Miniprotein binders against p81326. Designs and how they scored, part 25

Target 1, 226 residues: p81326
Amino acid sequence: MLHFGGFIMEINHISKILEKEREEYIRNKVEEYLKQGFSKDDAVNKANQSWRTYIGHRIQDVIYNLLKKFLKDSGLKVTTDKALNNRNLPEELDKVKRLIAINYGEYLFLPDADVIVYKVENNDIKIIAIISVKNSFRERRFETTYWKLKLKESPVTSHIKVFLATPDKDNEISYKCPNGKPKKMRIILEYELDGIYFLKEDFEETEKAKHFGKIVEDIIEISKKL
Short names: E, the ipSAE of ESMFold2; O, the ipSAE of OpenDDE; V2, 0.75 times the mean of E and O plus 0.25 times the DockQ between their complexes.

## First folded at step 6 (miniprotein)

Design A32
Fold by ESMFold2-Fast, scan of step 6:
Structure A32 (fold): chain B 226 residues (1-226), chain A 83 residues (1-83)
Amino acid sequence: as target 1 above (226 residues)
Amino acid sequence: SEEEKKIEELYKKAAELLLEAEELAKKGDYEEAIKELEEAVKLLEEALKIAKELGNEELIKLVEFLLKLVKYLIEEIKKKLEE
C-alpha cells in the first residue's frame, strides 16, 4: 500500500538545506562583528546568538509557506503573528486578531502564535489551530502550554487546537532516557498540548507526537469537525 | 487493481528520487537534485492521472500531496542555488 515515507524524507531534506544556510550565516556575521571591533571570541558568540534568532524565523517561514500551500485547496487560510502586528491590518486579519485575544481584566493580549490556521464561512471566521514554532527550549519551553491553558478558559477560544512544531535538533524533548522513559518536559508538553510535530526523523511517534508531515491531514480533519 | 499497483510503483519511484535528491543537496549538488525532483514530478503527474481516472479520492489526495511537496522542494533548492 501507499505511504507517506516520501513526505517525511522531504521534511528532513528541508532541515538539511537550513543547516547549510547556517554555515554561511555564521561566517558572514563573524566578519561583520570583527569589522565592528569585536574580538574573535566575542564575534563568534554574537554570531551564534544571531543565528538562533534567525533560524527561528526561517523555520517559521518554511512552516508558514508549507501550510499555506497545502491547506489552500481545503479552503483554509494561514497567517502569522507577524502579520497580525502589522499597522495596515486588513479587515479579515483584524477579525482573526480579535478572535485569538485573551482577556486580562483591563488588558487584552495576543498569545504568541507563530502560525495561525483559520477558515472563512459567510464572512465569519473560525480559528482552527495555533502553531508555536520552537528551534530550542532553553528559555521559553512552557510558554506554549501557558497560552493553551489560557485559551481553554474562554468559550470563544476553547476549541482552538494548540500545536508545537520543532526540529528539536538538541534532542531536548525527543530524547529517551536509558530506561525508555521520556523526559519530564516532553511528558508535560505532550500532555497539555493538542500535538507536537517534529521536523526530524529519529523519534518515537505517539498519537500526539508525530512527524511534521502529518500536520496537514490533522488540521484538515479538525476543520471538518467544526 | 492493476491501476492501484501502477500508482504504487510510480509513487515508490518518486519517493526514491526524493531520497537521492536529498543526498545530492547535502553534497551541494543542487542542479542534479533539481533534475531528480523534476523526474519525480513527471512520475507523480502520471500517477495522479491514473488515480483521477480510477476515481479514488484517497489516492488522488495522497499523490497530490507528494506532488505539491516535490514542487515546493524544487523551489527551495532553486533559492539555495541562487545564493
Scores: ipSAE 0.000, ipTM 0.141, lowest interface PAE 15.0, mean pLDDT 76

Design A33
Fold by ESMFold2-Fast, scan of step 6:
Structure A33 (fold): chain B 226 residues (1-226), chain A 83 residues (1-83)
Amino acid sequence: as target 1 above (226 residues)
Amino acid sequence: SEEEKKIEELFKKAEELLKEAEELAKKGDYEEAIKELEEAVKLLEEALKIAKELGNEELIKLVEFLLKLVKYLIEEIKKKLEE
């Protein structure tokens, strides 16, 4: 499983690198807002608000780029739900979109698929996995499980693995109660999903809850069985 | 195409340096590990310049992230030396 950055993947310091970006981002944004005429207090508050939006996209971008790079040599391709919502879709991505869509009578909707992994064999497309990237669980705690359950209902999509990737900054999923018992959210997400990949070091590992560095090997193994 | 080939060569060399640094760190040879990682930083900085010349935004973001990650690792190993 050693790929580019094998040593670093074993350490799995992605969440710490992103936190370092926060400090740099805030300093730069405060300076920008001060130049626009905002007070120091307003500049700081506005910079923090900007960061909340930025970090969500940044985590998704990092995960997308890492998976795209590490999976390429295994013949696997990676795209995003944002790419699938582009008006000018190439034929390959249009087919990916059709193979992952869920039917609601007259309507088709895409699941929460921030990152999508697929393969092309003999001009046919096979969806391997979708990864939902969550920086926060405040409002949509079980949205990923809802999409997993919906995908399981169709023979077209039931094989698709659904993964969650998260730094879990609020310790909603990695927190361990004083009695050693995991939180309800952790229990439900781990039970329903095919895997949880943490962008942090400190959590209780299980067969389905792993360091993010394990995701590449897991996806490659799954693709060989399809 | 030629620029893309050069970036792939730089990534391959950086990966070998990272693997060697990993082995050295496991052996407790922290100074040597840092030296290999610093060499990897130089290769990735070269890759970043080429990526920027190509205007490939995805590649630029990837290389920038890898640079930050390698630099973070250097700092962590330096802390081991101080212990």
Scores: ipSAE 0.013, ipTM 0.439, lowest interface PAE 7.5, mean pLDDT 79

Design A34
Fold by ESMFold2-Fast, scan of step 6:
Structure A34 (fold): chain B 226 residues (1-226), chain A 83 residues (1-83)
Amino acid sequence: as target 1 above (226 residues)
Amino acid sequence: SEEEKKIEELLKKAYELLKEAEELAKKGDYEEAIKELEEAVKLLEEALKIAKELGNEELIKLVEFALKLVKYLIEEIKKKLEE
């Protein structure tokens, strides 16, 4: 039987649907800002800035819902950094939050973990993976790599897999050496991270750089070893 | 549940139509590709109705994503017909 997820994981088209939403989103936001008293030029600039935040959250929501659906039968749970920052935090999520915290001397900070996969056995929590979702690499070149390296420094967090999920619409990390030019960002990200999962059809596939649809099987396999 | 199995069957059929439509579009059979995608939309709308009746919010969102994908493909192929 063809799996339900096979249809939903038509990855090469999800990014295009989100891009189509952009024109409508911008138009609506411009109107909203104009009603608030901003000039036309200011309204357009604010709408474009708002889109960057919106598209990031939209992709995160898609990934969260897909993972939650596909991992449930394997006894795996999925949460988000947004849920962990809720002030009315359940005991289970409070434990998850504590298990991913990174030590900076006198301070403890959470990694930029957009989606978190964990399991619960006899009230004992094991963190399986953290997925960082990046729509663009212009400003945040090696953020995910930084968090991976920090997590590796602690015996509490060193087992946690760190994955990057991205539509990479601008082909910033899709290929290692396009036109003979090494892409430092792609090479470093693939080397340091545990996996890169693309929400697109065209990219250079390797053992660690895969179509997003393969993330479910990879996470399940990792969880069996914990 | 039996209703969840029906949703899975509708999604399976819609996916098969989507793949057939992609192959038709590659061959330049744009009108036939659109027809198959429109049938997929109908199946997905039935699946969405059942998902809403079940109150399964995750399933509703996943079916809505699939519906948006199919509608996007219809518009892209229609652009090819205009060329």
Scores: ipSAE 0.012, ipTM 0.321, lowest interface PAE 8.4, mean pLDDT 78

Design A35
Fold by ESMFold2-Fast, scan of step 6:
Structure A35 (fold): chain B 226 residues (1-226), chain A 83 residues (1-83)
Amino acid sequence: as target 1 above (226 residues)
Amino acid sequence: SEEEKKIEELLFKAAELLLEAFELAKKGDYEEAIKELEEAVKLLEEALKIAKELGNEELIKLVEFLLKLVKYLIEEIKKKLEE
């Protein structure tokens, strides 16, 4: 299978728009915090923290919409963990939620499932893949790996593919040491997860670590085997 | 400027070739797809030359990215031919 050139071009066009939005967002947020009585340094720090949260949500929304668009013709459906936490959940989405939720005694928690791909056949729901979207790896570096390991423990969820999607702007998992060895974090994430999809071009591809444009064909192939 | 308009025309033609190459690759016409992409590389290299002469850093980065993307696609399709 090949990359869809149109899909990759859409991703890059959107990435550049988001970068442009950053400058305007930070300027406006700094002004807002200054009006609230924060110092200039505190206002800048708070604006940068706010941007990190905002961009994370924007990247998730972009990935969701692209997958929904490109998987529709293959009979695949896409939802989000935000949709699954809504009040008055439709029956189909309630079933999806129950099929991915992890039980901790009296409590039920969703994994880090920013985007969820599933199919419906004769009113039976099968979860294909969960995609965790990470803008940075400063905190909770192995959270996606934890959820993958938890899902493997149950016969109900062990078939679900767990993918990581990331721009990796700081080269935290795409960097190679001078001796050609990948960083420890990259080795562990690639070993434990079903795939890593980069929203960038400057990295060394492997069978599991690919350009984001390949995710659509990979998900379609997986769905045919289920 | 006229130079920026020329770059836009080159980028549009390269995009058309890229889309045609994708349709050819879907049909298994890998040799024809590579030929279309190699033509897109020539158009993008001309656009890069003009962008550098203009000193437009944003446009230079955009064209450089598109060149890397097209060259990557050529190598991926070549691998399919070798299978």
Scores: ipSAE 0.000, ipTM 0.099, lowest interface PAE 17.5, mean pLDDT 74

Design A4
Fold by ESMFold2-Fast, scan of step 6:
Structure A4 (fold): chain B 226 residues (1-226), chain A 83 residues (1-83)
Amino acid sequence: as target 1 above (226 residues)
Amino acid sequence: SEEEKKIEELLKKAWELLKEAEELAKKGDYEEAIKELEEAVKLLEEALKIAKELGNEELIKLVEFLLKLVKYLIEEIKKKLEE
């Protein structure tokens, strides 16, 4: 068994490493589509579209695996919204789903909870945090904020921390006031959410906006207070 | 196993070199940072060889990820030297 403490969690280059893999991914996908009979231009276009979907899921997968590995020794468990959407759920995951689902009359919806951290003590499940992973902010930029506000309304869910994890490659929320001009998105997200964790080196740090490597220690400290 | 312990020792040494390189890079000492990272590459390549001989899939994936990370950092710091 290998334990590095927080070392890997302090590395803020995960998204850039995955981006480095882009060239190899695109090359392989282009070859695959060409063998299927697509033109070179169509193959390239399809490969690029495939990459956009792939990188988003890959970042989520990396975050899930890192959290699962480093939180296990603290008695914390990690799952995903994909796991909770399976038709046949184990009893434990069914309870997790019920504890984060929001009721809209005849409908139940899960928040933007790409990764969910919880603990089990006896037969009681306590949700610690949900983490929304955003590769870009072109669409639905405030969806995470909406879910935070909805969770805050209920005594059952109001204690749940809502975090955003992002490489922010386009520098959309990296600084609060670049060139003297306030960034509404960064300011609102930092104000409403419990934390923003950046998968990059260069950004404006605050008590709520931190390097991704700090997330493990923060979650463990939160869990101790519950 | 003894082989797994050796991998752990190599990874811990690589960790130390990586942390030292980060501090050197923060101070602008890019040449020394690259030297530390190149030494980390050697340790990680040795760890990867042992992990592959053991057939331990989890260790292979971990070491491969760290090797890619260190090589990426070397390239990034080299770009700063060109500035």
Scores: ipSAE 0.005, ipTM 0.242, lowest interface PAE 10.2, mean pLDDT 78

Design A5
Fold by ESMFold2-Fast, scan of step 6:
Structure A5 (fold): chain B 226 residues (1-226), chain A 83 residues (1-83)
Amino acid sequence: as target 1 above (226 residues)
Amino acid sequence: SEEEKKIEELLKKAEELLLEAEELAKKGDYEEAIKELEEAVKLLEEALKIAKELGNEELIKLVEFLLKLVKYLIEEIKKKLEE
């Protein structure tokens, strides 16, 4: 099995590595939008907006693949919300979907679960954790906490751990009280969620706020208690 | 398969080189750290070639990420040397 442990903890540069793709991505998207008839300013704005969506998906994809690789030998399985929205859903994933769905009367909705970790035991599925991946906190700051609180309301989902994984490039939640001023977002997220895993080196570490490199060990430990 | 075992061996060796490079960088031995990382690049490039031949999308994505990571680290340590 491949372990990066302390090396990932020290360097914590997944988002920065993907940022090296930015220049080429933006250049190509600007050319694409210019060919569609957009002005230079509109093309640049659209390219930057496209990049923000792209980088978010890329980080989610990387996290999914790392967790799938590292958790396989521990009897744990990993899937994504995208997989659960597939039209030809396998029986196992259909069961996973049903076990994380939240009831709103006549409607059932999935939480914001970019990555889902579960185990199969005696043909029964147990959901271990869901991981929300956030590259930016500008517009959807407390969605993860909303879903955590909704999951706690049901006996079916109340045991599910809810984690946030983030590079936090803008230092929005890296510290609880920088310069003596409490950061509401960091304080609330740490309080309500089961853990925050940073894809960066520089942040205030607590029992709940850790380097991303610790997530595999934590998930395995949680799964043993179920 | 034999190919999958070869990939696992290459990834394990690359991880060992990455950990050695981390310790060297902590001690300020940047030249030696870069040499270890450059060797890891070669191993990961071989692993990527095999993964692509197998058509294993999960391994391809994993190895591509690790390769980008190692190349990023080489550039960061080179910046330290230039200071």
Scores: ipSAE 0.006, ipTM 0.267, lowest interface PAE 9.7, mean pLDDT 79

Design A6 (at its last look DockQ between E and O 0.82; V2 from the best seeds 0.00; counts 0 for: pae E 1.7 > 1.5)
Fold by ESMFold2, look of step 7:
Structure A6 (fold): chain B 226 residues (1-226), chain A 83 residues (1-83)
Amino acid sequence: as target 1 above (226 residues)
Amino acid sequence: SEEEKKIEELLKKAEELLWEAEELAKKGDYEEAIKELEEAVKLLEEALKIAKELGNEELIKLVEFLLKLVKYLIEEIKKKLEE
């Protein structure tokens, strides 16, 4: 098994590694808000809120770059829903966008897909998987499951695998029945999604709940079936 | 390009050192594991230099993160030595 024990197996630590950036980020943001005239208390509160948004995007960027590198040798390509929201897309990305968009009658929307994995064969595009990156489950707890269910409704998108990647720092979904009590969110997410990949070491492993380092092998295996 | 191939070779070598360091740490050979990881840092620093000369922003971001990852591992193993 390729990459066992290498870089890909160590990327479970992404959240811990990036957390080291927090202190400098907060210090810089507080200084910026103070210069804008906010009180110290307001500046600190705004800086902490800014960090929560920033770290989510930061984790997504790291995951994007890692997957792009590690999937390249298998002929797989990676993009994002944000890249697909540009108005003047290259032909390849325009095709990706059209193949993943959800039809709501007169409206077309992209699912929340922080990372999109696809392959190209003779200008034919096959979307393999989308990955939703969630740093916190305070809000939008069921958004990823909603998009999975919507993708299943159309024969054009029903094959697309939907994965969740998360550090789950607050242990909201790390265990099915901690202290004997079922965690509703973990049970529903694991049931509905094709996989949950944790950016940490301590969680309950199952066939669908895995260390993030396993995601590359899983995606490659799925792509061979499609 | 030849430069991109050199970066790939450096990344592969660094990855091999991570595998070796993991095996050494499993055996309790923490000082030797740190030495392997410090060599991986050198290889990644060279890869970063080449990526910057190419101006490849995605590759720069990748290598910068991998460097942070290896330095994180070194610090974790140093903690085990103190125990």
Scores: ipSAE 0.565, ipTM 0.817, lowest interface PAE 1.7, mean pLDDT 87
Fold by OpenDDE base, look of step 7:
Structure A6 (fold): chain B 226 residues (1-226), chain A 83 residues (1-83)
Amino acid sequence: as target 1 above (226 residues)
Amino acid sequence: SEEEKKIEELLKKAEELLWEAEELAKKGDYEEAIKELEEAVKLLEEALKIAKELGNEELIKLVEFLLKLVKYLIEEIKKKLEE
C-alpha cells in the first residue's frame, strides 16, 4: 500500500502556506479598489472579503488536486460541481451530475459539492462521497448538513457520504466542549455528517472527526462496500 | 501519457523523500532532513516543468502547492536548527 501519507499529513500547514500570500494580495486589491473610487476603509474591507473568497477557492483546489492524485491508483475519480455546470458534458460527467441531483418536485438541483468522488464500473457510475471544503464557518454554517439531509431523502442518493474538510482556522469546530461549553456547530456537524476531516493537528479526534490524512483510506474503504 | 507518468514518478519519489525527512527530523537529524527535502524540491521542480510543458493546469497547481509545502517544511526545520 503506497502510504500516501507524506503530503497529506503535511497538509496541516496549508493555511500558513497560503496566508503568506495574503499581505501582497491585500495590498494589490486595496490599490485596485482605490483606483475604482472606493474609500480607503471600503477598499480594505473589500480586499479582505476578496481574500476570504480567494483563499477558500485555493484550499478547495488543493484538496481537489490531492484527492484526485491519491485516489487515482484506487481507480476512483474526482470531479467538482463547477465542472458539472458546463452545457456540454461528457457522458460520464453527465451521469455523475444526474446521480447527485436532488429532487424538488418539478426541479432537480445539485448540492454544493466542492469535490465529488465516484467510481466507474462497467460503464456504471457510483457516487461514493461529496466533500465540502470550508475555510471558515462565518457564512452558511449548516449548508453542508442541509445537503446531507436532502441526499438521505432519496434512495438514489442516500448512500452518498458527505464529508466536511476544513483547516478550521478560527477553532470554531475543533473541539466539542472546550472549557465545558458545548460547541453547537461542532456537535451538529459531527452528528449529521458522515465525517469531518481537519487540515490541522490541534483538534478533538472522534470516530467522525479525523485528520485529513485519513480521508483517502476512508473513501477507498467506502468504495469497496458499494 | 508518458509525460504524465514521469510526473507521477517524480511525485512519488518526492513523497518518499518527504517521509524520510520526517523520520530524520523526529530523530533530531535536521541537517539530513533538509537535504532530503531539498532533493524533493528538485524533483518537484522537474515535475512542474513537465506539467507546464503539457499545459496541464491541475498538475501545475498541484505541484506548485507541493513545492510551497516542501519549502515551508525546510524553513521550519531550519528554525529548529537555529534553536
Scores: ipSAE 0.588, ipTM 0.838, lowest interface PAE 0.9, mean pLDDT 91
Fold by ESMFold2-Fast, scan of step 6:
Structure A6 (fold): chain B 226 residues (1-226), chain A 83 residues (1-83)
Amino acid sequence: as target 1 above (226 residues)
Amino acid sequence: SEEEKKIEELLKKAEELLWEAEELAKKGDYEEAIKELEEAVKLLEEALKIAKELGNEELIKLVEFLLKLVKYLIEEIKKKLEE
């Protein structure tokens, strides 16, 4: 059972593993931008911005590939919002896309669903969960809660679980104030979302805030109810 | 494919070695833990070779990350061994 230890449990080291590549990545990007004619200050700023984007995508890719591997034996399927935005969608993914789309009058938009878990039973598709992956909360603190609240408005999407997965390397939502109280952002995210899964060791677990390794069993249990 | 099944078998064996190494490290048997992880590295390198031959980008990314993870764990245990 891969999801009871081993690789899935050790994923909490992902930030430390990826940070070892940061110095070389930044050096190479600075050199690239300097060759394109940017000033040293602009090159450094662009390189740091590029790193932030790169690490976010790397964490998303790792989570996607791990969930795809660990959920396969339970008959669950995993896709990404990138796959759903492809020009030539397979029929199954087109159905998935329509089942998570949010209605804005004459328009339908996808939520920010980095990873999507669904099942197929009797040629019918049921969306189990969407997972928002956040490496940092600096720019989009409550975006995940916005999509959760929008999904709750429709009987088609109200059952879909919305999870946040994060290394929280800056202790933005896993930190406790000296008096033991969680930060406002943590309180709001935990209240509104169906769960927060941390890719780190040092935090106090609650019913809804758990180590990432527990996500596999939680998703399997949820899928059995549908 | 048969090659994908072989990758899955290699990944399963590597994870068994990782689990064993974690238990050894908890007991303070750092040298044995490192040996188990080094064997896991060999299995993952074989899996990566097969994934690259298949041209399966998702499997390549998965195995590359797992390889980095195991190498990171070896470095951490070596730090404790040198204490």
Scores: ipSAE 0.464, ipTM 0.790, lowest interface PAE 2.6, mean pLDDT 85
ESMFold2 (binder alone), look of step 7: mean pLDDT 86; pTM 0.830

Design A7 (at its last look DockQ between E and O 0.64; V2 from the best seeds 0.00; counts 0 for: pae E 2.0 > 1.5)
Fold by ESMFold2-Fast, scan of step 6:
Structure A7 (fold): chain B 226 residues (1-226), chain A 83 residues (1-83)
Amino acid sequence: as target 1 above (226 residues)
Amino acid sequence: SEEEKKIEELLKKAEELLYEAEELAKKGDYEEAIKELEEAVKLLEEALKIAKELGNEELIKLVEFLLKLVKYLIEEIKKKLEE
């Protein structure tokens, strides 16, 4: 059911909404560090560093919970790479892990799959999509494309859609040709990936670059073809 | 569970109020849009209370985010009123 259609249409502002948490988060962290004996300057610096890590995880967590809720009525399941790294893995999740693992000779590694969407039919698992969530592009900017290219090499994983979800607050990949100059990163990411979903209002929209609110309907349509 | 069904009903009513507020805002009826969203806040706060009693961490996080979303929308509409 599209029961929560009203909410999904507004969630492309996730980054702005979560920024409202910044003041309270910083205040609480400064107090914690002061109680541990840090100076005021050190406490403030550590709190700001902590915020940068926190917001990235917070965005991933929100996306996971939204997708799990909105896809449930369509019979789709959602998990995370964190869940797949648990010590006592349930049989279903162990199967999911094996179906996305990539072979490197003697070794198997998981792709960077912050959120994983799959379905279960007749005890068989089919992976629909993996979603990489990036708050910034300072670190590992082409990591998602690397995993997409590796997954394409095997008939077992070549059907898996690879998406990027990002607020892109610094406009690093929001436009192909700002001021007439090509942005290499945007061009490469859009070319190699199956889609880019922006958690923001303003960007250059294309067939593959969309508002985050479109992701639920896109995933449901893909699942019907598998 | 019965508690989960109650949360689902509250979320559905909150979503209906969000649609109504969106239509009101499109017409420039910002004060009425804010009233509808404030009512949605009350429903979401009730849903959050039930989710916490249920101990469902994922549902708690979902409702907390939806609550922040609605409060964000109230702030944005209030800014338009001050134009």
Scores: ipSAE 0.166, ipTM 0.599, lowest interface PAE 4.7, mean pLDDT 84
Fold by OpenDDE base, look of step 7:
Structure A7 (fold): chain B 226 residues (1-226), chain A 83 residues (1-83)
Amino acid sequence: as target 1 above (226 residues)
Amino acid sequence: SEEEKKIEELLKKAEELLYEAEELAKKGDYEEAIKELEEAVKLLEEALKIAKELGNEELIKLVEFLLKLVKYLIEEIKKKLEE
C-alpha cells in the first residue's frame, strides 16, 4: 500500500509554515506601495490584500504539486485552469479543456479549476475531478458550488467530481453546528460538492468532509470506476 | 529522465523517514525522531539541488515546500523536548 500518508498528512502545517513569510512580505509590499505614492494606511491595506492573493496562490501551487506527485504512480495526470489558458495547447490539454467546458448556448466557458485530475486511456481522456483550493471564504463563497451544479447539467461533465480543499484558517466551514448554530456555508458546500478536504486537524469529519490526506485515495478510487 | 527518477527516489526515502519520525514522536522518542527528520532534510536538499539543475520549477517548488515542512516539524519536536 503506497502510504500516501507522510507528506500529505503533515500538510496541516501549511498555513503556519507560509504565515512565517507574512511579516517580511507585508513589510516589503508596504515599502513598495509607499514608493508608488500611496499613504501609509493605503499601503498597509494594499499589502494585506496582496498577501491574501499571494498566500492563496502558494497554497494552490503546493496542492497542485503534491497531487501531481502522488497521483503519478497511479497513472493519473494533473493540470490547472491556468495551463489551459494558453493559445497553443498540446493536443492532450486541448482535449482536457474541451471536456471541462460548460455550455452557455453560444459560448463555452471553463469552470474555476485550480486543479484538474484526468487519465489517459487509449488516447481517450477522462476527467476525474476538479479541485478548488480556497484559503479563505471572504469572497466567492459558493462559486465552487455553482461550478459543480453547472457541470452536473451536462452528460459530458456530470461525472466530474468537484472537491474543495481548504485550510479553513478562520473556521468558517470546519464545523456544521458549532454551539448548536448551523453553519450555512459548511452545510451547503458539503451538500452540493462531492467532498471537502481540510488541510488541518481541527474539523468535524463526515462522509464528505475529510482530511486532505484522503484525497489521493479517493481520487484513485473514483478513477477506477470511470 | 534519470535525474527526475533520482528526485523521486529521494522524495520517497524522505517520506519514509518522515513516517518513521512520526511514529517515534508518538512514542515519545523525540530525539530519534529529530535525527530521522534531519536525514530527511539532507535528502530533500539533494533533491532540490537536482531539481534546480534540471530547471524544473514545479519540482523546485515542491521540494522547497517539503523542506520547509520537515524543518517546521523539527522545530515543533524540539519545542516538545524543552517542555
Scores: ipSAE 0.639, ipTM 0.857, lowest interface PAE 0.8, mean pLDDT 92
Fold by ESMFold2, look of step 7:
Structure A7 (fold): chain B 226 residues (1-226), chain A 83 residues (1-83)
Amino acid sequence: as target 1 above (226 residues)
Amino acid sequence: SEEEKKIEELLKKAEELLYEAEELAKKGDYEEAIKELEEAVKLLEEALKIAKELGNEELIKLVEFLLKLVKYLIEEIKKKLEE
């Protein structure tokens, strides 16, 4: 069914919209790998791997820009862990970085969070949420839950909501008990995370598993309680 | 800036056209819904031009995606019209 309820609500079509780029992307990448001396089979395999990385970055980029637009009027700011890893940070982002860093003895690391939502009040920064964007779960499927558990270990970070955003095109986590059998990955992710936001129509909706368009309202409500 | 305010105005008008197109499509007025969405495309194309003149990469990426989204919606309504 067609749904036109504003730009944020139509993002459920993102996989179909971006898939149109695939054929040209793969053709160009295969040509590049053939020029590097790879066999045809290796070039195709490498091109497909490259596409999965590329499309994941494209989805993350769209999510970042949409959240930045739709949260701005509520006084909420958005950044990325990539931006926080730059050497010469502005003071505001340096404070954001310090507020989410996790201590590993001699080392400090940032969570693997694609998007970070925060607010600034009287020069005080409060981290609201981090959002992990995953196009598929073939690799690193529980990384987001690991970061949630680490954030819970410190009073500075224990309040931070950890969300997962995904198109889940291959239905790896879309249903809790498909065909009557518990799906361990969906059950664990839903249990451990503060929310899963799907960029598609067909999934089992629960109190924690929602359409992505709901994320803006949820973040705003959370921010008002801090 | 003045240019960024113009982009925001264009995006807001385009979003209003999406709401109007939804109501038209619910009534079965698919040709009118497409007309509204085509107007939204024109507004987004203007916004994209301004974003490119500013060199604002984040706005460029945002508006380029919104254009693809609206064009996708037009394609889907055209399918409904032929059914």
Scores: ipSAE 0.611, ipTM 0.845, lowest interface PAE 1.6, mean pLDDT 88
ESMFold2 (binder alone), look of step 7: mean pLDDT 86; pTM 0.836
ESMFold2, look of step 9: ipSAE 0.520; ipTM 0.813
ESMFold2 (binder alone), look of step 9: mean pLDDT 86; pTM 0.833
OpenDDE base, look of step 9: ipSAE 0.628; ipTM 0.853

